# VH-VL binders against Cytochrome c oxidase assembly factor 8 (COA8), part 2

Target 1, 167 residues: Cytochrome c oxidase assembly factor 8 (COA8), of Homo sapiens (Human) (q96il0)
Amino acid sequence: APERGAERRDTAPSGVSRFCPPRKSCHDWIGPPDKYSNLRPVHFYIPENESPLEQKLRKLRQETQEWNQQFWANQNLTFSKEKEEFIHSRLKTKGLGLRTESGQKATLNAEEMADFYKEFLSKNFQKHMYYNRDWYKRNFAITFFMGKVALERIWNKLKQKQKKRSN

## First folded at step 1 (VH-VL)

Design b17 (framework fv_belrestotug)
Fold by ESMFold2-Fast, scan of step 1:
Structure b17 (fold): chain C 167 residues (1-167), chain A 120 residues (1-120), chain B 108 residues (1-108)
Amino acid sequence: as target 1 above (167 residues)
Amino acid sequence: QVQLVQSGAEVKKPGASVKVSCKASGYTFTDYYMHWVRQAPGQGLEWMGVINPEGGSTSYAQKFQGRVTLTRDTSTSTVYMELSSLRSEDTAVYYCARAPDYGEYFLDYWGQGTTVTVSS
Amino acid sequence: EIVLTQSPGTLSLSPGERATLSCRASQSVSSDYLAWYQQKPGQAPRLLIYGASSRATGIPDRFSGSGSGTDFTLTISRLEPEDFAVYYCQQYDSYPYTFGGGTKVEIK
């Protein structure tokens, strides 16, 4: 239960959590796992003198985080719904009730569930392939912009050094 | 008119098996679930199991698992209940009863009952 | 398993009187998945009520069911001679599907 001991946070319709880091944080903040995606959100620190290039990098990272959160929240919800439908279908075929003797929801054994997992993975293969492709593309873009930001910082340091020497 | 007609009374020795039939008429046999319930003399009702006539899939109460077998014949609209390794405690009236659908397991029509007596 | 306790075990009444039969579950019965059956000596049970309060086809309006959760009641508003029988409640919420021990309604 991520909610226990955690700072109060708002949840979005997609299941993505919103939270606030400690006041005056000078570093990125990593929050508790999202209820639906099970991924930890990152709140990015914004420097007072953020360059346009640094802003572009930060926005790419934020956009990638939102994309990941939505993808996994939707995937987990789809998995849970289809799993429940599969279990209900199998129990209906067997004439079993929806609940056990203890009042808990009825479940299938591991052998029966294997059929569901195989079907789910096959059905979602294309979706996962596109996710991986987009992940590599986004990661490449982020790495590229990190390099550009690093070069800009080096240039700025050299520029400051030259300016101080001129005075 | 819905009717469930069961086979006649049986007398068996301990260790024997018994097979009771239940012939359905007056409705589409494969559209309804068929349950089996027994009642020992002077006792209440005890659920034994259910069969889906469409696919032949079955589910049994834990107490009867390994001893009870439910089958069906769609050509004759008949369900069978076979109980093996009979004990004196199995002496009871055995009923077949119809249920509308999965999750709606109230029993709307019942067979007349088959008395099974297990004695030495 | 859900244990259903019916009370009283025997109810002695005269024709014309109201009968109130209780069925209590050891744990909550979801979605009113409770049925009532009438059984006369030498006969199979007959469905009276399903879904806690819905009368089965052909059942007289003097029979009514009520309740939810763990407490359920079958009421016969004005007993007729043919109503003297044993009555069973059944839950169909949780496997295994269990019946109460029965209440015998007999002539006083």
Scores: ipSAE 0.000, ipTM 0.449, lowest interface PAE 23.0, mean pLDDT 81

Design b18 (framework fv_belrestotug)
Fold by ESMFold2-Fast, scan of step 1:
Structure b18 (fold): chain C 167 residues (1-167), chain A 123 residues (1-123), chain B 108 residues (1-108)
Amino acid sequence: as target 1 above (167 residues)
Amino acid sequence: QVQLVQSGAEVKKPGASVKVSCKASGYTFTDYYMHWVRQAPGQGLEWMGVINPEGGSTSYAQKFQGRVTLTRDTSTSTVYMELSSLRSEDTAVYYCAREGIYDSSEYYPLDVWGQGTTVTVSS
Amino acid sequence: EIVLTQSPGTLSLSPGERATLSCRASQSVSSDYLAWYQQKPGQAPRLLIYGASSRATGIPDRFSGSGSGTDFTLTISRLEPEDFAVYYCQQYDSYPYTFGGGTKVEIK
């Protein structure tokens, strides 16, 4: 089962935080922010009578969530790693130790960090453009399927009312 | 069938400009980025820049900044690369290449290439 | 910019042999945004591998990619006559996109 599968799953390969929704859930659940992506995961409820169209929408939303989580987890880890490397390199160039006299990690002032931020944003410009392109494509697809599901639910509701009227 | 068809060979004098076209077919033109890559005789591949056909936004390699201009015409599904102030070292085969569809775990690089346009710069 | 260095420059082998091509990056390539292309004389490059290890559509399984960070490898397990060509690695992690200098796989 979906929920059984979710309960059995360990932390994702990307290091996504462990999340276990309540067993009696009959609706979608939102978890705590992931350690790496800082995004809240959603656990989707699967009704027994889910239509093929509803299943397509749910799978699209799940796949989009996974894509989004992975993108931001990787981006944040890359940022943190490169920031640490930059700071270490600059401190070494200045002949300074990695720690202050108080034992705190040595840091650079805002002016010194400006070069790093500019370089990082420039280096990642392409990834940002691809992310935005795919983000719009995915959200347009989700919106389209949401509309189809809404129309299907309206149609089914009308069919239900018609059958009850006939009886 | 997805394909990119480029304009024919050009011979130019130093200081002139050249405009190469790349016509796309078999896919939704505005859904994919288009890159330009050149190759001098006996040399490797050199990236020049990219254009987003949907909005027309561009990014260029610093070496070509001020000399290269990428444009597109959505009505004809065509991308153009114009290179000005030509020098002998600009003699190369110029390729357009499509950046492919994102797969759920990865971005595709240059998956479909034009046949190439030879540009010769000679006095 | 990320500089890619390919080695060897030329690899002389016979059909049926294994080819191992190296690509080293001057900086870590994020998320393994590393591709391999094959180019034959007079032709445009052809995408073989993307994401460091994923085969492109229609590429035979004798081609495989591996590696991460700064060290990447393209392996052709059993060379066919049509595999003698120039191979380029490319990073698509950040602009400007950069290519390696190429490795020519030629008949011994």
Scores: ipSAE 0.000, ipTM 0.464, lowest interface PAE 18.5, mean pLDDT 80

Design b19 (framework fv_belrestotug)
Fold by ESMFold2-Fast, scan of step 1:
Structure b19 (fold): chain C 167 residues (1-167), chain A 122 residues (1-122), chain B 108 residues (1-108)
Amino acid sequence: as target 1 above (167 residues)
Amino acid sequence: QVQLVQSGAEVKKPGASVKVSCKASGYTFTEYYMHWVRQAPGQGLEWMGVINPSGDETSYAQKFQGRVTLTRDTSTSTVYMELSSLRSEDTAVYYCARGYLSFGESYYFDYWGQGTTVTVSS
Amino acid sequence: EIVLTQSPGTLSLSPGERATLSCRASQSVDSSYLAWYQQKPGQAPRLLIYDASSRATGIPDRFSGSGSGTDFTLTISRLEPEDFAVYYCQQYGDSPYTFGGGTKVEIK
């Protein structure tokens, strides 16, 4: 990625990271895209009176984000590496150098690259199925705990109302 | 537990076709590739091909291309291997084997069927 | 296709001894995608090692794999009676998947 000194302005404390959640935010914070995964991270707001159930939900969401981030960072790096290896292999098979007469990197046309994409998708089919399965499991778990937190809040509100009436 | 149960022994004449079944249990059938490997008497292992039970995509070793057909039935969690134009050199034990992803890129075989003996004789 | 050559063809040892089995590839095996299987007479092969050095679930720690590129080794540190079998290496880094010719570990 391009880096310029002009990009270092008042969006972060002195340092190399631009992702900095506000200290007293009452909402989740969304950061810039990660260099490798190209996904935007979310920093979760922690309430002062967080219940054990609310903490469990937050940790599950944080763990799911980290898992998702690592998966796509690794997948994107693998794709880039294998693409370059495929191009080099095909150029070698044709008896061509890695650079054109103009000194530019030699490339394959769209028809030739279609072979790579088909092979890459085929090789990674089961890995992507595993990812989708775990992604759905994680989202169902998050939805389930969100429901439990909602019920807990309703129950606490009803208990508080009953106590006020009984006094 | 994961089990792969294959159909019983077959005796065929040269030129015939054979269809071997492999029934999977103990896991989600559509989540793992299924491979076929054969072993001639006193010889080593030879990879024949693979099927994706979810999408029904197949890939075959060049030696078997045009003679082998892999199919699946998701309702019975069963994979089939059909080998046509049988010759005496096709006499072998045929195995189905479940493919497990190595870091999402390639497959090693974590579970194997018990094997099906196919004998081709006149 | 990648040709796998196993040596020795037969290894005659006594229980308690160390077995070292070699598998050599005709060209580099991508990402060390190499597995080892054990096969006893009348039985299907059993996965021992995958990704050159990772032990499969339930495999005793006396089995270890090593190597990369073209040279791979399976080591059985102290042979037990049940370890006398035929061992096959297999590469899954390139299509078609190929197996070695096998090494028979037999009682001396």
Scores: ipSAE 0.000, ipTM 0.451, lowest interface PAE 18.9, mean pLDDT 79
Fold by OpenDDE, second read of step 2:
Structure b19 (fold): chain C 167 residues (1-167), chain A 122 residues (1-122), chain B 108 residues (1-108)
Amino acid sequence: as target 1 above (167 residues)
Amino acid sequence: QVQLVQSGAEVKKPGASVKVSCKASGYTFTEYYMHWVRQAPGQGLEWMGVINPSGDETSYAQKFQGRVTLTRDTSTSTVYMELSSLRSEDTAVYYCARGYLSFGESYYFDYWGQGTTVTVSS
Amino acid sequence: EIVLTQSPGTLSLSPGERATLSCRASQSVDSSYLAWYQQKPGQAPRLLIYDASSRATGIPDRFSGSGSGTDFTLTISRLEPEDFAVYYCQQYGDSPYTFGGGTKVEIK
């Protein structure tokens, strides 16, 4: 049985944001919107004395960001492709070209486009449900670790004050 | 109405260059790709190359690579095809044809110039 | 490159007859991105069919295109006197864009 060549799913290239924050940054930086996802990437600051909890929080934020970037990059690509295919197919059925004689891109009316959006949302409903579920889970975890890091920082400040009073 | 008007017939010697113009009107010039196709006497159609709407990107058939140059002038709505190192085999009618790309794919040619006869003779 | 082979090279028919022109590709043409053009002597080509089966604006209903993958057909249901011309298929699925060798439809 000849191996059906795996359709190379056009995965949106993982666009490594070319945004490089200043080397001496002491805070998180927000980059310009990514070309594919349209999400602004965050460059997380790494403290010199990063605690294990702070590191865990940073990694979780980074992983969540990468997951979110990849999801929206793929979703936007799929949406754009399917939208154009829909328009092309409908125009073809009408015997119309992709462009008007004046050079404008031929478009469908609002009603026809409403059908596309309804169909697209219906087709991707389960995908969006899973995304939302996972988004909430990840953000809940991030928030939880933010709380832990905040408590750790308070505790460390209190210990330092006690040590200064004892000397 | 969309019109593509090409320059007049050219007679050239072997080794010379020819530059054919294609003036576009009746549509938004900067929205369409322009293709060039030639036809030798009694022969079929041969695709030569394409230039994008901005004029900053071109693609040529391998046969013409290094000899053909496509350019465009937005101010005059004119596309140019220059073919260098002319040979007797380059004797043909040269056509400009309007086209466009979507998703990186080229589409069909909906409007054509009237053609320019280029004769290469010693 | 994709090579398009048209057959027959010449088709001799009478007015009112059905014409069937074949265009075979050396490899599958993506999304059926195949066009058909008509060329009359001393004229530029005219678009007839695009996307294998879509009729261009102003083209009579007697012209129809069909096919997918590697095999495409142009059909003229009933030849009119003005239909005697050379017909070319063209693919625009992959660069370089290529034309078939043409089929001459001539009066018998």
Scores: ipSAE 0.006, ipTM 0.577, lowest interface PAE 10.1, mean pLDDT 87

Design b20 (from b19 with heavy chain G99D Y100F L101S S102P F103Y G104Y E105S S106G Y107T F109M Y111V; framework fv_belrestotug)
Fold by ESMFold2-Fast, scan of step 1:
Structure b20 (fold): chain C 167 residues (1-167), chain A 122 residues (1-122), chain B 108 residues (1-108)
Amino acid sequence: as target 1 above (167 residues)
Amino acid sequence: QVQLVQSGAEVKKPGASVKVSCKASGYTFTEYYMHWVRQAPGQGLEWMGVINPSGDETSYAQKFQGRVTLTRDTSTSTVYMELSSLRSEDTAVYYCARDFSPYYSGTYMDVWGQGTTVTVSS
Amino acid sequence: EIVLTQSPGTLSLSPGERATLSCRASQSVDSSYLAWYQQKPGQAPRLLIYDASSRATGIPDRFSGSGSGTDFTLTISRLEPEDFAVYYCQQYGDSPYTFGGGTKVEIK
């Protein structure tokens, strides 16, 4: 059904972010930060004469982007959830409510929050190490295929130059 | 409480196929890769393959390539291991086991199913 | 593929003794990505140690892992009756993931 722009009160806070490339694009382009991962997605341009090697590179980059987006979306959600649970638990233990007398959200001081950050980092150290390992492996593979694509493109240009010289 | 519950024991004839199920509970099913490991009587553990329950992507050990198929059903939080062209050497206990790392495969296995005994005899 | 060789095949010990189990890899295990599992008869394996030396949640401190490269060790400092089981090492530094042949720790 048709979109009702004029009826919308808020375009961003309550709505889902839209990532939509320009009407026609002949290059890769970067979208706005994702609501959950806070990473900017890349929309990959598909050339009409994409080689099998170029297709492999593009798919590897797309898969790596999806993996990266998913990891950080979940990490950010886990951080936010555990932070709220930690604050809630500490306030409950002290016999305090979730809201101050002024109606504002109750908070812990920096010293108490330091305990949470230390615990969170320690708890997630192994997860981040495995992320870094896979991130390195993925980037190595991407770099390798980028090199192969670059060599293919150089070779094709050299072939074209030689062909023109011969005529 | 994280738990993996596998289907019951199977007895199959040579040349048949077997399909073992593994039902997950107590965590977000689509977050963790699921491995399959088997153990022949009196022998050690042998890795068979892994499945991404979110995207249904699979990776298999070369020895089982072409005979093993890993699938999942997100509506029931269940993974399946189907092994075809069964031989007497496939007699083993088959385990499903959860990869420790969410959204990443290739780590150690922190939670294991109870195992399913598959006996191949004529 | 990385082949893991566990030795000895069987350790016959009494409660209170120290057990030392070896796991050797045919090639270097990247980042010491090696785990140890305990398996009792009729049961699934149980994770004990990961990343060569980190104890899994709920595992007693009498269990310790060490090693890097191609040579890894699981040590049980003082055997309890419940520790008599088969122990397996597993590498996840390279695909396919592989297990050792196991070491049986049995009561003397």
Scores: ipSAE 0.000, ipTM 0.477, lowest interface PAE 14.6, mean pLDDT 81

Design b21 (from b19 with heavy chain G99T L101Y S102G F103S S106L Y107F Y108P; framework fv_belrestotug)
Fold by OpenDDE, second read of step 2:
Structure b21 (fold): chain C 167 residues (1-167), chain A 122 residues (1-122), chain B 108 residues (1-108)
Amino acid sequence: as target 1 above (167 residues)
Amino acid sequence: QVQLVQSGAEVKKPGASVKVSCKASGYTFTEYYMHWVRQAPGQGLEWMGVINPSGDETSYAQKFQGRVTLTRDTSTSTVYMELSSLRSEDTAVYYCARTYYGSGELFPFDYWGQGTTVTVSS
Amino acid sequence: EIVLTQSPGTLSLSPGERATLSCRASQSVDSSYLAWYQQKPGQAPRLLIYDASSRATGIPDRFSGSGSGTDFTLTISRLEPEDFAVYYCQQYGDSPYTFGGGTKVEIK
């Protein structure tokens, strides 16, 4: 029985953010767009006295970011791959080479590419619908915890003011 | 085209401060980190610090901590490096360089300014 | 702090020869965070290689990077007259960012 070579699905490297913000950072760092996802990463600050609620918010934000980065990195890779395959197939069908006489990558015109974009969007429509649903759920949860953390911080400030008035 | 244009050469006395500017053009200024690297005459490259895209966070090499200040102005697409308490050893060419940061990925210094010569002499 | 040691300090070669430059790290560096730069006299450094082995845009095929862990190599397969310069390795994975001491490639 011929061993079916497991096509190593080029899974986009699970980019665990290895970037540790400088130890003296007091705020979140916002990076430029990621080269794979085109999303701006956030390096979350970890306060020394992080409350359990703040920790939960930070983890939820981090998980949501990682999920979002992975989704778009995979989508962009899939898009790029399918686009290249489409171009190659169409060029081959036309009897055209993959390179122009000037050595540039041969491309299809906008009209020919319109068919690709329509097909790609149609094929990925359900995936995008599920993404949007999960995106809203995650952001709703984040917003809810942001509100709780804000209330906790207000409460802690009020307690500190009362303690200073009693001494 | 991406350009990083730095301010002109500076001559300073010991104990003075110098402020070097780096004006960016040809790209989205608010999406990149800006690093500063110096090079003493005949020496290697020395990383000084970085400022984040928003300009609200900075990190400095320990050697320059307390003497270097990085700032940025989004309205002019300019980053500034101020070095205080200048010494003769601070005589160097100072470079700005941009970088990306990705999710789980860091990026090299892909574009550099032309450099600014700072001379500290008595 | 990760210390990068480049060797040799000076490499004297003729045009057309192969250049091999070494960069050794004091601790393991993820290959995804190692770069090589070229610097010509009176110019800013230019990015040559990133992610240990990826060529930057516009860099000729004669430049190649390799290595992992603590040992990295820049290779110039056939030196052109314009390749005589100083080369620096850099790690950009951990703060502080550190450069090697540089290797000067000079004409013999």
Scores: ipSAE 0.011, ipTM 0.579, lowest interface PAE 9.5, mean pLDDT 86
Fold by ESMFold2-Fast, scan of step 1:
Structure b21 (fold): chain C 167 residues (1-167), chain A 122 residues (1-122), chain B 108 residues (1-108)
Amino acid sequence: as target 1 above (167 residues)
Amino acid sequence: QVQLVQSGAEVKKPGASVKVSCKASGYTFTEYYMHWVRQAPGQGLEWMGVINPSGDETSYAQKFQGRVTLTRDTSTSTVYMELSSLRSEDTAVYYCARTYYGSGELFPFDYWGQGTTVTVSS
Amino acid sequence: EIVLTQSPGTLSLSPGERATLSCRASQSVDSSYLAWYQQKPGQAPRLLIYDASSRATGIPDRFSGSGSGTDFTLTISRLEPEDFAVYYCQQYGDSPYTFGGGTKVEIK
């Protein structure tokens, strides 16, 4: 969850926050990267007098964040598994063990890994294209509701000005 | 070829602000975080903050919180670092550097900008 | 924050000699997310080693990294003239990202 990222869970027992202090408790703030998705969650401030429309906008933003986090957590899991397979396959082809003489995990240099990254991105192109289209649709919906909230706030200001003009 | 090209040297008076740019090319701009690191004359490297160009989320080092602002322009693949309330202690070379973030693993700074010298003097 | 302590501060060596540089972390570096950078005067740092032991693209095999947890080492097996520079270790497993104070490898 956005409010309970892996980093916050890991830090909770020590009582020491590794998160940058927010400016004020009444503002949105960003968290450290989630260990699984590697994305920074946004913790949304909930106004005391939140309207139903504002609540709908906030929930849409939270839902979009959860969708985005789930997509990248799944993508990263797939990446990690395929990366490990690639490294093991390449090392075996070279006649090398999976561990160095010091017992550390044997690795490939960046030049060799570039081939894997390129292949992984190409292989997942269609998946990323669908992600981008869905991302566009979600941001369109968010922008639309932001507009509705803005109009609601303008209308409320106009009503308050009329009340203040009471004679 | 991956390149990070930074804006030219700046000379500022104390109390002013400076805005340094870092233009990325040769890769997909939104797939990499962009960090800012500075180095005072004869000193080591000091991390200032990071921006996610895709979501515009930022995180700053405690020392710079309130004085540094990172922004980006996806249409020009450019990240900006603005540092306000400049002091003589802010005289340094400022670097941008990228990290890959889409993999579930954390990555080092594989490419760096050439650096921008900012001199704060009266 | 994780504090990285590099030692020695300066290594004075001749070409052909072995250089061993140490980086000690104040607490365990998650998943060995530890990198080494080379910096020459007037230049930006250049990535040499990442994930404690993986060589970056174009880095000669005389550069090797080792270590895990809190103790990390960069080894240059046979120094060449172009290797005389300042070397920095960096951890990227925890925020904020931190660098060591540097080790200067100088000639003679």
Scores: ipSAE 0.000, ipTM 0.463, lowest interface PAE 18.2, mean pLDDT 80

Design b22 (framework fv_belrestotug)
Fold by ESMFold2-Fast, scan of step 1:
Structure b22 (fold): chain C 167 residues (1-167), chain A 121 residues (1-121), chain B 108 residues (1-108)
Amino acid sequence: as target 1 above (167 residues)
Amino acid sequence: QVQLVQSGAEVKKPGASVKVSCKASGYTFTEYYMHWVRQAPGQGLEWMGVINPSGDETSYAQKFQGRVTLTRDTSTSTVYMELSSLRSEDTAVYYCARGGIYYDTSAFDYWGQGTTVTVSS
Amino acid sequence: EIVLTQSPGTLSLSPGERATLSCRASQSVDSSYLAWYQQKPGQAPRLLIYDASSRATGIPDRFSGSGSGTDFTLTISRLEPEDFAVYYCQQYGDSPYTFGGGTKVEIK
């Protein structure tokens, strides 16, 4: 059986987006915040004559968005799961039930929750360090390719002007 | 102990829809992804899609996109697979299978017993 | 989509013999993203090996997995009567998840 708590990789399957860009959009479209990551996804416009370089840039931006979305969705879900496990563990250790007489979830006081937050942040420090490093590497790559696409577009514009003159 | 129990066999006419259930027990329902896999008579296994029971996020294989819908009910620990616009080639055994969690991709460690869906007129 | 090709399609052997089953991917698969399943007639598949080489709980040590990249192998060191079944490989590293076509291990 797969190990439930193992962090062998940061990639979980991406869910299919329920939102879509406005019809006949000629620009990138920004969606509502994702429920789990709390990040706004961008839906990229695909031009009819997209160059291989433009395609590479778009795919790099889409992959980076998906990676970023997945990281924060996973982080937020992990936080919620470990918080619940911590509360259940402490309540059981105290001999207390998991729910109140009214059926509501039993809670810990602020001092006990502070212990959880400290442990969670400490435990995830390395993960956040790798995230920050990767995030900057990805954005550097995107900026580099944006520059290459800009140069290509300038060159194509000059070639178009030259064709008009030589006609 | 972990168990996935699926609903009984269905016989449908072409153009109808079928909804198969998969009830989970023996673990925290919202912690694991649930996949759906089908197998036509005498054929191999074909992945259809996955649902995250916690967030209700879904992902489908391109072949089934637009015809398959995965849903869940956390109060009954049940996942549903609905396949619409049925054709004779949809005749198969449909399985639910547990695999992965929201931060770790995994193989399918527990499978339902399978639900036979027959599409005939 | 990553296409998995299993060979041979059918393997005819006697109890006590060694079975070697191949699974080849059209693209490189991270070695931790490959599983093997056993299926008997009328039954659901049973997980044997996950992450290319890790045995699932309750699986006898005669079953072993190996390989990385595009070439993976399932080995059954000494076939028992209950091992005659169809075996499927599966990758779960990239969506959509895909399965091989299966290898039937049958009695000679």
Scores: ipSAE 0.000, ipTM 0.461, lowest interface PAE 18.7, mean pLDDT 80

